# Miniprotein binders against tRNA-splicing endonuclease (endA): the designs that were tried, part 44

Target 1, 353 residues: tRNA-splicing endonuclease (endA), of Methanosarcina mazei (q8pzi1)
Amino acid sequence: MNLLKTQLKGDRVLAGKEAVAELYKTGYFGRPKDDGLELSLVEAAYLQSRGKLDIELEGKLLGFRAFFEQASLRQQNFELKYIVYKDLKERGYYVQPSAADFRVYPRGSHPGKSAAKIFVHVLSERQPLSVKLLQESVASAENVHKQFILAVVDEESDLTFYEIKSASPKGEMPEPFPAVKADATFLEDRVIAWDAEASGALYSRGFYGKMLDPERLQLSLVESLYLFSRGVIVVRDRKGKIFSFDEFVEKASEIEGSFLRKYSAYKALRDSGHVVKTGFKFGTHFRVYRKVESIEKIPHSEYLVNVIPEDYEFRLPVMSGAVRLANSVRKRMLFAVEKGEEVEYLDIGRVKM
Short names: E, the ipSAE of ESMFold2; O, the ipSAE of OpenDDE; V2, 0.75 times the mean of E and O plus 0.25 times the DockQ between their complexes.

## First folded at step 19 (miniprotein)

Design j49 (from j36 with K13E E46R; at its last look DockQ between E and O 0.87; V2 from the best seeds 0.77)
Fold by OpenDDE base, look of step 19:
Structure j49 (fold): chain B 353 residues (1-353), chain A 81 residues (1-81)
Amino acid sequence: as target 1 above (353 residues)
Amino acid sequence: SPEIQEEIQKLLEEIQDLAKRAKELGDPMAARLVRFLAMIIKEFLRRLMYTGDEFLLELAKQFIKRLEQRVKRLEQQAEEG
C-alpha cells in the first residue's frame, strides 16, 4: 500500500490532494484546506500507527516515536488526547477534532449523514477543572444542542467518561413551610422550637428538623434561618434575647465556615419546591426530594447536592468519588454553584461510551 | 392595615437601596454579607405583607437599622482607606 507523504508544520500535518480522496472522503479524517488535507496531530499519529502516513519534518522522515515526541512538544495534553481519540475510534465512533478537543458522531453516523451530537473534552485526573470554565463549556454545547462529555485519563491511562449537564431542579411541594409560628432557642449548634402544635406541623407537613420528643423540634442552622426569615420561628438566645439576622448569621458562620453558601443552596432548593435534608451520611451537604407525601413514607432522595463557590476548582478524584457514591445509592450528583445570590446547578453523571 | 402595608413598602425600598450601596463597598466579603442580610430582611418583609404581624414588623425595623449602621461604617472605612 502506498503511504501518503505528509509534512509536519506547526501543530498540523499537511497532506496532498490525494489524501482528500483516501482519508477524508472514506474515513472523514482531517479538514480539506486549499488543494490538500490538514490533519490534527492526533489524527496523524493514529493514521501513522495504522500504516497510512509517512510524516516528514524539514525533509527528515519521522518514525512513530519521533513524531509522537514532536507532537507532545507542540500540543498540550497530546498524549492524553491521543489515548481518548484511539479509544473512541476503536469503539466505532467517527471523531473530528474541534475547539472542545473532539466532536463525536453517534454510532452508525458519520460527517455528512448527521450532525455531531457530542463534544468530548480531555483532562488528566491530576489537572484542576475550573467550575466557571466547565459551566461555559456546558452552556456552549447545550446552545448548539450537543452533549458535553468529559473524558478523564488516570495515571494508568484508564478512561472514565462523565456527562455534564445544566440542571434546573423543580420540586412538587405546594408550600415550603406551614402557616404556624413558634418561639425557638439557639443552643450550642442547634435550634429548638418549643411549641408542640407548631413543632408537629413543621415536622409532619414541612418535613423540617427532627423531633426531640413529642412536643419539641430540633432544627439545623440552615432550617432555622430559613424559617426565621419567613417569620415562622422567632430565634432567641439562651437568655431570652431575640437574635437579629446579623447576629444569627455570625454565630452560625462560627460553627459552620461555609454557612452562607450552604444556606443559599438550601433556600434555592426549598423555594423551588423541594424537601431538603442533610446529606451527611452520603458525604454531601444535602439529600433532596422532589416530593414527600408523609413522614412515614419518605421516598428515596433523587439528588445529592454539594455546594461550591463560583471560583471553585474541581479535583477530579474528589468529583469522581462523589459521582460514584451518588450512583451507588441510585442518586444523581448535583453541584450547586453559588453565583452571588443565585444558585446554578451542574448534573455530573458517569456514562459508558 | 393599609398603613402597615405602606410602611412595609417603604422598608422594602430602604433595604433595596442598602443592597445597591453594598455593591460599591471595597471589601468583597463585607459586601457579600450585607447583600445576604438584605436578601433575608427582604424575604422577612415580604412575608409580613401577608401576615401583618406588628411585633415582627418592629423587629424588621430594628434589623434594617442595624444593617444601615453597618453599611455606613463600611462606607466610612472605604473613604478613609
Scores: ipSAE 0.731, ipTM 0.931, lowest interface PAE 0.6, mean pLDDT 91
Fold by ESMFold2, look of step 19:
Structure j49 (fold): chain B 353 residues (1-353), chain A 81 residues (1-81)
Amino acid sequence: as target 1 above (353 residues)
Amino acid sequence: SPEIQEEIQKLLEEIQDLAKRAKELGDPMAARLVRFLAMIIKEFLRRLMYTGDEFLLELAKQFIKRLEQRVKRLEQQAEEG
């Protein structure tokens, strides 16, 4: 019984027709072609490491080291892809390498039984992750009803898997609630509403701000602009002059970094029926409630939200930290991506493969 | 109220024009701010369509005038430099 002889050519490894019976029919390695089997570089390295084939380049037999070095030159991120491929195979998955890294079959399935349901993209923890490219990849997977998973390889070659999907969070709060009006004053870094009746209604029915005492309501800057833009409050300076929106926005922006972007997400979340509060205690921009019925029985918030521009580049350790923290407090981590006047959401969660 | 609603529609058209003028200036940060302010004023006006609050309508006219002044300053800056 001789090992299958194969040839490295370009970014593929070519085997004869006998390999179809020995590799494809038994394990679904490679892609059958007219008169043989075509293997990807990661498949070939995996099979070589298990003593299933020999690989030649221009008549020279390549050992594992020589082949691995050749594959590294011929495919970007080959080492990372090999680490992920090997791990998924060892977990019992059928894995088909493709231009989008890997198509993966669900547990208990294979190419002869069903279609692949999972796209896996491979990345090093040290590489930045473009939000724009991520959104395009997730949309592409979702357009064909596939799950999108990011496989992150750390410096010790340990793997962490994230499921990433688009989200359209919907709250259950009634958007119109009793109309109240209050004069408010912009003081230093926040806004104070003075009228006891209006403040009480905003707090107990709209769940805005925090009562400083039984009569007075403190509002954050995003809360203030939201209420001001709806005519619910009128915001004045210390001398009683009414702020214009440009004056308010400019002052708020010098106090709070990324104020315009944060407000766009705040508005979108409130408009879709949520209660939105600061997420500072969780290291995020917002914590978000699907529904709050009473100030006396505030439920746990469902989401943590960070707001990012469309041209944002994730630092993967930072992303990992945010996702881990959200999971530890049993919340979903959403990233609100500002796209012009619209906001789109990515739901990022850690998964076990 | 029908008279106020007609006036509000006119004001919405003015805001849209101001946003378009700012976009042509080629200053993406200034254009973003004008579009943001236009969005806020549009929301303010849409709420007024249901309430008919004349005090807030007068404020809206002041806010639009300030936005117009901002766009004019940006246009002058672009022509000078």
Scores: ipSAE 0.757, ipTM 0.933, lowest interface PAE 0.8, mean pLDDT 90
ESMFold2 (binder alone), look of step 19: mean pLDDT 80; pTM 0.737

Design j50 (from j36 with Q5E Q9R Q16E Q77R; at its last fold request DockQ between E and O 0.87; V2 from the best seeds 0.78)
Fold by ESMFold2, look of step 19:
Structure j50 (fold): chain B 353 residues (1-353), chain A 81 residues (1-81)
Amino acid sequence: as target 1 above (353 residues)
Amino acid sequence: SPEIEEEIRKLLKEIEDLAKRAKELGDPMAARLVRFLAMIIKEFLERLMYTGDEFLLELAKQFIKRLEQRVKRLEQRAEEG
């Protein structure tokens, strides 16, 4: 058989009308146009590697190497996109290149049978990932009921896929705090509640802090502000003067980095019905429980949470490490994104394609 | 109780006004702190609506006064620079 002749033009490869029957109708490659078939660069490279077409530029045939080099010059991240495209095709997916990198059909489906249900975005492990752009991409996919998947290509061209979703975690705690009132003291770097009855209630019914002894409760700084801001405790300095909120926040911020941001997430999680404890043992800001019924039988926490600013840029090895750790202990990894005075959540998990 | 509730509603309006004034500050970090503190004081006041605790109400007035003084200082600085 004669190979299809095609022309490299801009960031596309153009084929005649005969390619519609041979490539589009048989495999859904390219997009039919009035003048023939338009192929993306990754589709053309894939088809060339399979001996399905020849590619010319300015009247000269390009071998695979020459074409690949040209494609690299014409399209940012071409090599990464080719690696992902080829892998998905070899796994049996129909893949449609688009502005959102790839639209992917579910296994057993194709264009004409159903709509694409998966958007795949391609990145190198070395490229930063803007949280703002990520949130926009996820929202765009979810608005049209599509799954959003990030395909990360490492230095050895191995692929890791992450599913990224917006989340609205909701807990089942019946009340955010028990109806008690106690005096507390901000010592050098921690807060102690002194009243035995109130401390016991905060610990055993609200799951705040840790008992120093049977009668006294040590509270974290975010726990302290949460309770103070609701009049459950009154916080004094070591000389007995009651803290104002600005004094408390300033002192706490000297001790704990990112205190305002951590508190915003702590408050949001507690207000939505969760029990929230330090995630230090897991290298995260918080570990979060949907429900705790008694101090004698504490379940496994369901989420690990890190809090990040809205202008945050992920380094992918760091993101990968956090996601892997959470999965290794059977928890979901949430990133709480501080957006003005509110918090929005991203659920990031590793998936198999 | 009705007198306390009316006073708390006036204080809530005052804190809302301070939060609005923070949006006009030229220092993003200072504006963020003011809005954060306003949020905290608002929660404190809303809780007081249900409890009616007069001691905490007097504390709330002190907290609002301190925030107002901070906003005034920041507004003065923004107008000079």
Scores: ipSAE 0.788, ipTM 0.944, lowest interface PAE 0.7, mean pLDDT 90
Fold by OpenDDE base, look of step 20:
Structure j50 (fold): chain B 353 residues (1-353), chain A 81 residues (1-81)
Amino acid sequence: as target 1 above (353 residues)
Amino acid sequence: SPEIEEEIRKLLKEIEDLAKRAKELGDPMAARLVRFLAMIIKEFLERLMYTGDEFLLELAKQFIKRLEQRVKRLEQRAEEG
């Protein structure tokens, strides 16, 4: 089979008219342009590795090594993009280069038969991932009815794929709290409610806190502020003085540096009809339930939630660890991103391609 | 009582005004705290519309007054700096 003659020019490989028939119409490689076919560097490297192209630069024929070295100089993350592209091709996907690195067609589909349904963005495990940029990318994909997949390449060139979605979790609890009132005391790092009837109701019907004894309920700081802000408890200091909300928030923030952020997510989850409990055992801020019928029959939580600031940068190993942990216990990992006094959610799940 | 509801509506407006003033504060962290406190007090007042608890209403007034004093101090510092 005669190798197609091509030329490296800038960040593209240019092929003649014959390449349109041989590569584009059969394999959907490249883009037809004027009198030929324009290949991305990744497509060209793949085709060269398969013995389909001769690639010239300034009249010199480049072997695979020389071309790969030139391509790496011309395109950021070329080697990582090539690894992902090759893997996706070997898995039987049609893949087209795009602004989001790749557009991927479902197995058994190709360009012209259906729209690409997946955007794949490629990152090294060593690269930080801005939450803001991630949210923008996910929103852009969702606006065109595509899935956003992050392809993470580790130091051994192994691939892990993550699907990232916007989430608006809704619970099914009819009321966030029972109509009761109790006095409570802020001790060192916790709040205790003293009324037996109210404590019992908050625990058994509201699923707040943990009973210290049959009469007394121990509340977390976020639970306490939530219930205090709803007039369900009145929080006092150890001297019997009622806390103002500013005094409460200040003291709570001294104990937990990210208290307000954590509270925003707790509030949003409770107001959206969820039961929210600590995720400490899972290395997360919260474990979240859509519905709880009774304290004796607590189902498995559906979500683990970590709360992060708007300017957060993911360390991919940490993110991967959190997602893996959630999946190992048959839960989804939600990241609650603080936006002012509200939160937006990202659902990150490992996918098999 | 209609009187309690009218008082709560007045206080809700005061909190909204304080939250607006917080946007003009030069310190982003201080402004954030004021906005959060305004939100919490708003939620407290909204619940009071249903319960009519006079004791909690008096607490709400005290909380608002404290927040107003905080905002005034922050505004003065922003003008002096």
Scores: ipSAE 0.751, ipTM 0.935, lowest interface PAE 0.6, mean pLDDT 92
ESMFold2 (binder alone), look of step 19: mean pLDDT 80; pTM 0.752
OpenDDE base, look of step 19: ipSAE 0.731; ipTM 0.930
ESMFold2, look of step 20: ipSAE 0.781; ipTM 0.944
ESMFold2 (binder alone), look of step 20: mean pLDDT 81; pTM 0.757
ESMFold2, fold request of step 22: ipSAE 0.758, 0.751, 0.776; ipTM 0.934, 0.932, 0.940
ESMFold2 (binder alone), fold request of step 22: mean pLDDT 81, 80, 81; pTM 0.752, 0.747, 0.755
OpenDDE base, fold request of step 22: ipSAE 0.712, 0.715, 0.714; ipTM 0.923, 0.924, 0.924

Design j51 (from j36 with K23Q L33I; at its last look DockQ between E and O 0.91; V2 from the best seeds 0.79)
Fold by OpenDDE base, look of step 19:
Structure j51 (fold): chain B 353 residues (1-353), chain A 81 residues (1-81)
Amino acid sequence: as target 1 above (353 residues)
Amino acid sequence: SPEIQEEIQKLLKEIQDLAKRAQELGDPMAARIVRFLAMIIKEFLERLMYTGDEFLLELAKQFIKRLEQRVKRLEQQAEEG
C-alpha cells in the first residue's frame, strides 16, 4: 500500500491533494485546506498506527515513537486525547477534532449525513475542573443542541465518560409550608418547635424536621431559617430573647461554615416545589423529592444534591465518587452552584459510549 | 389594614435600597452577608402582607434598623480605608 507523504508543521500534519480523496472522502479524517488536507496530531498518530501515513519533519521521516514524542511536546494533553480518540474510533464512531477536543457522530452516522450531536472534552483524573468553565462549555453545547461529554482518563488509561447537563429541577408540592405559627428555641445545633398542632402540621404536611416526641418538632438550621423567614416560626434563644436574622445567621454559620451556601440551595429547592431532607447518609448535603404524598409513604428521593461555590474546582476522583454513589442508590447527582443569591444546577451522570 | 400594607410597602423599598447600597461595598464578604439578610427580610415582609401580623411587623422594623446600622458602619469603614 502506498503510504501518503505528509509533513509535520506546528500542531498539524499537512497532506497532499491525494489525501483528500483517500482519507477525507472515505474516512472523514482532517479538513481540506489549500488543495490539501490538514490533519490534527491525534488523527495523524492514529493513521500512522494504521500504516496509512509517512510523516516528515524537516525532511526526516518520523517513526511512530518519534512522532508521538513530538506531538506530545506540541499539544497539551496529546497522549490523553489520543487514547480517547482511539477508543471512540474502535467503538465505531466517526470523530472530528474541534475546539472542545472532539465532535462525535452517533453510531451509524457520519459527516455529511447528519450533524455531530456530541462534544467530548478530555481530562486527566489528576487535573482540576473549574465549575465556571464547565458551565460555559455545557451552555455552549446546549446552545447548538449538542450533548456535552467529559472523557476522564485515569492513571491506568481507563476511560470513564460523563454526560453533563444543565438542570432546572421542578417539584410538585403545592405549598412549601403549612399556614401555621409556632414558637421555637435555638438550642446547641438544632431548633425545637414547641406547639403540638403546628409541629404536627409542619411534620406531616410540610415534611419538615423530625418529631422529638408527639408534641415537639426538631428542625435543622436551614429548615429553621426558611420557616423563620416565612413567619411560620419565631426563633428564641435559651433565655427567651427573639433572634434577629443576623444573629441567627451568625450563630448558624459558626456551627456550619458553609451555612449560607447550603441555605441558598435549600431555599431554591423548597421554592421550586421540592421536599428537601439531609443527604448525610449518602455523603451529600441533601436528598430531594419531587413529590411526597404522606409521611408514611415517602418515595425514593430522585436527586442527591451537593452545594458548591461559583469558583469551585472539581477534583475528578471526588466527583466520580459522588456520581457512582448516587447511581448505586438509583439517584441522579446534582451539583447546586451558588451564583450570588441564585442557584444553578449541573446534572452529572455516567454514560456508556 | 391598609395602613399596615402601606407601611410594609415602605419597608420593602427601604430593604431594596439597602441591598443596592450593599453592592457598592468594597468588602465582597460583607456585601454578600448584607444582600443575604436583605433577601431574608424581604421575604419576611412579603409574607406579612398576607398575614397582617403586627407583632412580626415590629420585629421586621427592628431587623431593618439593625441592617441599616450595619450598612452605615461598613460604608464608614470603606471611606476611612
Scores: ipSAE 0.722, ipTM 0.927, lowest interface PAE 0.6, mean pLDDT 92
Fold by ESMFold2, look of step 19:
Structure j51 (fold): chain B 353 residues (1-353), chain A 81 residues (1-81)
Amino acid sequence: as target 1 above (353 residues)
Amino acid sequence: SPEIQEEIQKLLKEIQDLAKRAQELGDPMAARIVRFLAMIIKEFLERLMYTGDEFLLELAKQFIKRLEQRVKRLEQQAEEG
């Protein structure tokens, strides 16, 4: 058998011009150069494993083991990238290694037909994932109209793929709050609005809080600040003194962890036309509705939302758990990233390749 | 009322100035809290521009005075350190 002879050089494998016809034009492997073909290490390992070429280093033929060990020394995360590359190739995808790990063509397409439309980034389940780097990668992909997929390799080399997108959720509620005014009291760890008519309007038209009884409305702390900041309620302490905003925020922060960050997301979601309720039953900060017509016919919420700081680092098992739970209850998982005074959203979902 | 509208515009400028003063001190956590409170008071004032509620206007002046006192204490602390 007359196999292509190639040379391992640096972090590349170099083949002669015969390889262009045999590998590039038939399977789109490598990158054609002046009089030859340049292969990435993962491409070379894949082709060697299929008996398509031999690889030499300094005049010595390398078997698969020897080459694989050399490739691991020369490229960070080589074995993870090889596992993902091989899996995608076996599923029938055309895959082009690049600085952004992989450019991948959708099913039914290849380099001779169209441009790659998918960027795939490879991580081990044990590696942290910076939200800042993730947002940059997603934005970069979206700026050139590409899908961004994260391929996570677990300790048993099983693959899980996540599609990650920027989101701009918009609700369909006509008004942020009913036109009422009410006094409320910040008790020990909860806020109660006392007026029966105002409480009823806030509950049945604005979908704020929960009626404690037919006349009185219990409000969450984020709901309370939202309504207070708009002059819809005035919040008093147990002795009747009106809270200032700094006093309210201070007390709320003592009771509720990450209060400022949670409020920023709550406000952004309400201002964009949503109904926002606690997501505690789902292990998230919020569950979010695009539209609610009546208190007697509440639809299923569309989103679960967790709020994170801009310097957050995902632990991939934790991210996986949140995404899996949202999917199991047929909801989208959004991560609201607090960026100064703004909130930006990442939609993270499991995808089948 | 034109006088109420002018008063609210003056108060909005005061809030903006207080947030900038806190930010210039180089204490990110203190600046974050002042900006957060300034945002809340700004929303309160902007709503008030449409309603003209005089009780809430007086309340807004109290909130702004408290924010100014907070910024002044931060400035004093920075000078002593």
Scores: ipSAE 0.769, ipTM 0.937, lowest interface PAE 0.7, mean pLDDT 90
ESMFold2 (binder alone), look of step 19: mean pLDDT 81; pTM 0.763

Design j52 (from j36 with I4F; at its last look DockQ between E and O 0.88; V2 from the best seeds 0.78)
Fold by ESMFold2, look of step 19:
Structure j52 (fold): chain B 353 residues (1-353), chain A 81 residues (1-81)
Amino acid sequence: as target 1 above (353 residues)
Amino acid sequence: SPEFQEEIQKLLKEIQDLAKRAKELGDPMAARLVRFLAMIIKEFLERLMYTGDEFLLELAKQFIKRLEQRVKRLEQQAEEG
């Protein structure tokens, strides 16, 4: 058959009505418009590479190189989008370019059968990823009941796919607090509770800290502020003076980077019924348990959590490393985004397309 | 007791006002710290409402006074330019 002749115009490629029957109705390429077919640049490049059409610009026939260079000038990230589009098509997906980068149908489905279920956004590993823009994109997808996937293209053009969801983690630990009250002392970089009965209750029923010995409890700074803020402990310096909250926070901030943000997430997680412990051995701020029944039978934690400010920009290799590490220990990676006095969570996980 | 709870409600309003004043100053880092401290003191006061611990109530008043002094220093700095 003769190849379909098309015209590059603006950021689109225009084809005649023959293309509707040959490309749209058989493969769902493009969008019917007037009596013809309008193709995105990515679709046109893919079809050209497979010998399905020729592309002209102002009377000149464009070979693949010339068209690819023109498309690159007309669309940001064209090369990355082409790589992802081609990969998804070759895996057997039906893919429609859209206001998001791509709408993608699940395996076994296509536009004539059901609606697309997946939005895919394309980034290079070298591009920053704004948390604010990411939250907006995820919310937009979830508002229309779609899955949001980030496709990351590395320096060798290999693809890694991440599913990103909003999360509302909720634990099953009961209230109230253990009914105890204890004096504690701030010593260098941690806090010690001295009373054996109170320490035992905090450790065995609240799952706070770690017993230094049978009588005394060691507490992290976030644990200490949480308990102090609820009147469960009173924190003194080594001369017996009671800390004010501003003095405690200022000292803790000198010792721990990002203390305010870490505490905000710690408090939110504890208040929503979790047991929260340091995630240091995993390179994260916290490891988080939905429920702990007994100190003698501590289950595996469900989440690793890092806390970030609302104006944070991910470095994608760093994000990828954190997600990979969480997966390797069979945990989910949550990013707690501090928004004023509230915390919002993103669940980021690697997925196989 | 109702008197104790009324005092705590009064102190909670003071904390709310201090956080609002700090927010209006337009220094986001200073406002963040004041709101953080206000949140901590609010939790402390709310717990006291049910325990009735007069010693901790007196500590809360000291904490609020310190926060008020911090907000006043920030307001003076904003007026001086």
Scores: ipSAE 0.754, ipTM 0.937, lowest interface PAE 0.7, mean pLDDT 90
Fold by OpenDDE base, look of step 19:
Parts: structure tokens; sequence; C-alpha cells
Structure j52 (fold): chain B 353 residues (1-353), chain A 81 residues (1-81)
């Protein structure tokens, strides 16, 4: 087979008019430009490895090694992008370069038959991932009705794919809290409600707290502020003085450094009709239920929730660990992103490509 | 009572004004805390419209007064700095 003559120029490989027929029309490689074909560096490296291209730089023929080294100098994360591109091609996907690294066609589809349905972004496990940039990328994909997939390359060049979606979870609880009132005391790290009837109602109908005994309810700090802000409990100190909201928030923030952020997510989830409980046993802030019928028949929680700030940077091993743990217990991992007074959710799930 | 509802509406407006003033504070963390407290008090007042609890209304007034004092102190600090 005659090798197509091409030239490395900047961050692209330029091929002649013959390449349009041989590579683009048959294999959907590159982009027609002027009277020729423009290949990305990863497409060129793949085609070179398959014995389809001769690549020249300043009149010198580059072998695969020399081209790969030059491409690595010219494009950030070239080697990682090549690994992912090669894997996707070997899996039988048609793949085209895009602003999001790759656009991928479903198996059995190709350019011209249907639109690409998947954007793939490539990262090393060692690279931080900005939550803001991730949300923007996901929103951009969703706006054009595409899936966003993150391809993570580890130190051994193994690939893990994550689908990332915007989420707006809705619960089905009819009332966030029962219409009761109780006095409560803030002790060291928790609040106790003292009224037996109100405590029983909060526990059995509201699914708040844990009964200390048949008459007394123990509440977490976030549960307590939520109920206090709704006039369901009045929180006192150990000397009987009623807390102001500022005094409560200050004391709670001394105990839990991220209390305000944790509370914002707790409130948003309760206000959206969920039952919210601690996720401590799962290494998360919350476990969340869409509906609970009775305290005796608590279903499996659907979601685990971690609360993160707007300026958060993911450490990919930590994210991977959280997603893996959620999946191992048949749950989905939601990240609640605090944006001022609002909370936005990212659903991160491992996918097989 | 109509008088109770009018008082709640007045306090809701005061809280809204405090939350607006918080956006103009130079310290982002202090501003965030003020907005958060204003939100909590707003929700507390909104619930009082349905319960009619006069004891909790007096608590709400005290909480608003404390928040107003905090905002005034923060505004003074921003002018002096």
Amino acid sequence: as target 1 above (353 residues)
Amino acid sequence: SPEFQEEIQKLLKEIQDLAKRAKELGDPMAARLVRFLAMIIKEFLERLMYTGDEFLLELAKQFIKRLEQRVKRLEQQAEEG
C-alpha cells in the first residue's frame, strides 16, 4: 500500500487531496481543509502506527518515535489523549477530535449517519479537576444533547471512564417536618429534644434524629438548625438560655468547620422532599432517601452526597474512591456544589465503554 | 391577627434590606454569614405567618436586632479600612 505523504505543521498533520478519499471518506479521519486533509496529532500517530502515513518535518521523515516525541512537545497531554483515542478505536468507535478532546459516535454509527452523542475529556489521575470547569463542560454537552464522559488515565496507563451529569434530585416526602413544637438543649456536639410526643413525631413521621430513650430525641447539628429555623424546636444552652441563630451557627461551626456548607445541602435536600441521614458509615456527608414510609421499613438510600465549595478542585483518586464506594453499595454518588445560597448537583458514575 | 401579619411583613422587609446590605460588605466571609443568617430568619418569619406564635415573634425581633448590629459593625469596619 502506498503511504500517504504528510507534513507536520504546528499542532496538525497536513495531507494532500488523495487523503480525503482514502482516510476521510472511508475512515472519517481528519477534517477536509482547502484542497487537503488536516489531521490531529493523535489521528496522525494512530494512522502512522497502522502503516498509513509518512510524516515529514522540514523535509525530514519522522519515524513513529520521533513523531510521538514531537507531538508530545506540541500538545499538552498528547500521550494520554493518544492512549484514550487508541482504546476507543480498538473498541470499535468512530472518534473525531473536538474542543472537548473527542466526540464519539455510538457503536454502529459514523459521521454523516448520525450526530456524535458523547464528548470525551481526557485527564491524568494526577491532574486536579476544577468543579467550575467540570460544570461548564457538562452544561455545554447537555445543551447540545450529548453525554459528557471523563476518561481518566492512571500511572499504569489503565483507563477508567466516568459519566458526569447535572442532577436535580426530587424527593416524594409530603411534609418536611411534622407540626409539633419542643424545647431542646444544645449539649456538647448534639441537641436533645425533651418532649415525648414531639420527639416521637419528629422521629417516626419526620425521620429526624435517633431516640435516646422512648421519650427523648437526639438531633444532629444540621437537623437541629433546620427544625429551629422552622420553629419546630427552641434550642437552649445547658443553663436554659435560648440560642440566637448567630450563636447557634457560631457554636456549630466550631464543632464542624464546614457546618454552613453542610447545612445548605441538608436544607436543599429536605426542602426538595428527601429524607436526609448521615453518610458517615459510607465516608460521605449524607445518605439520601427519596421516600420513607415508616421507621421500621427504611429502604436502601439511593444517593450518597458529598458537599463541596464552588471553587473545589477534585483529586481524581479521591473522587474515584467515593464513586467506587457508592457503586459497591448500589448507590449513586452526588456532589452537592454550594453556589451562594443555592446548591447544584453533579452525578458521577463509572461507565463501561 | 391582622396586626401580627403586618408585623411579620415589616420584619421580612427589614431582613431583605439587611441581606441586600450584606452584598456590599467588603469581607466576603462576613457577607456570606450575614446572608446565611438573613435566610434563616426569613424562613423563621415565614413559618410564623402560619403559626401565630407570639413568643417566637419576640425571638425573631431579637435575632433581627442582633443581625442589624452585626451589619452596622461590618459597615463601619469597611469604611475605616
Scores: ipSAE 0.727, ipTM 0.929, lowest interface PAE 0.6, mean pLDDT 92
ESMFold2 (binder alone), look of step 19: mean pLDDT 81; pTM 0.758

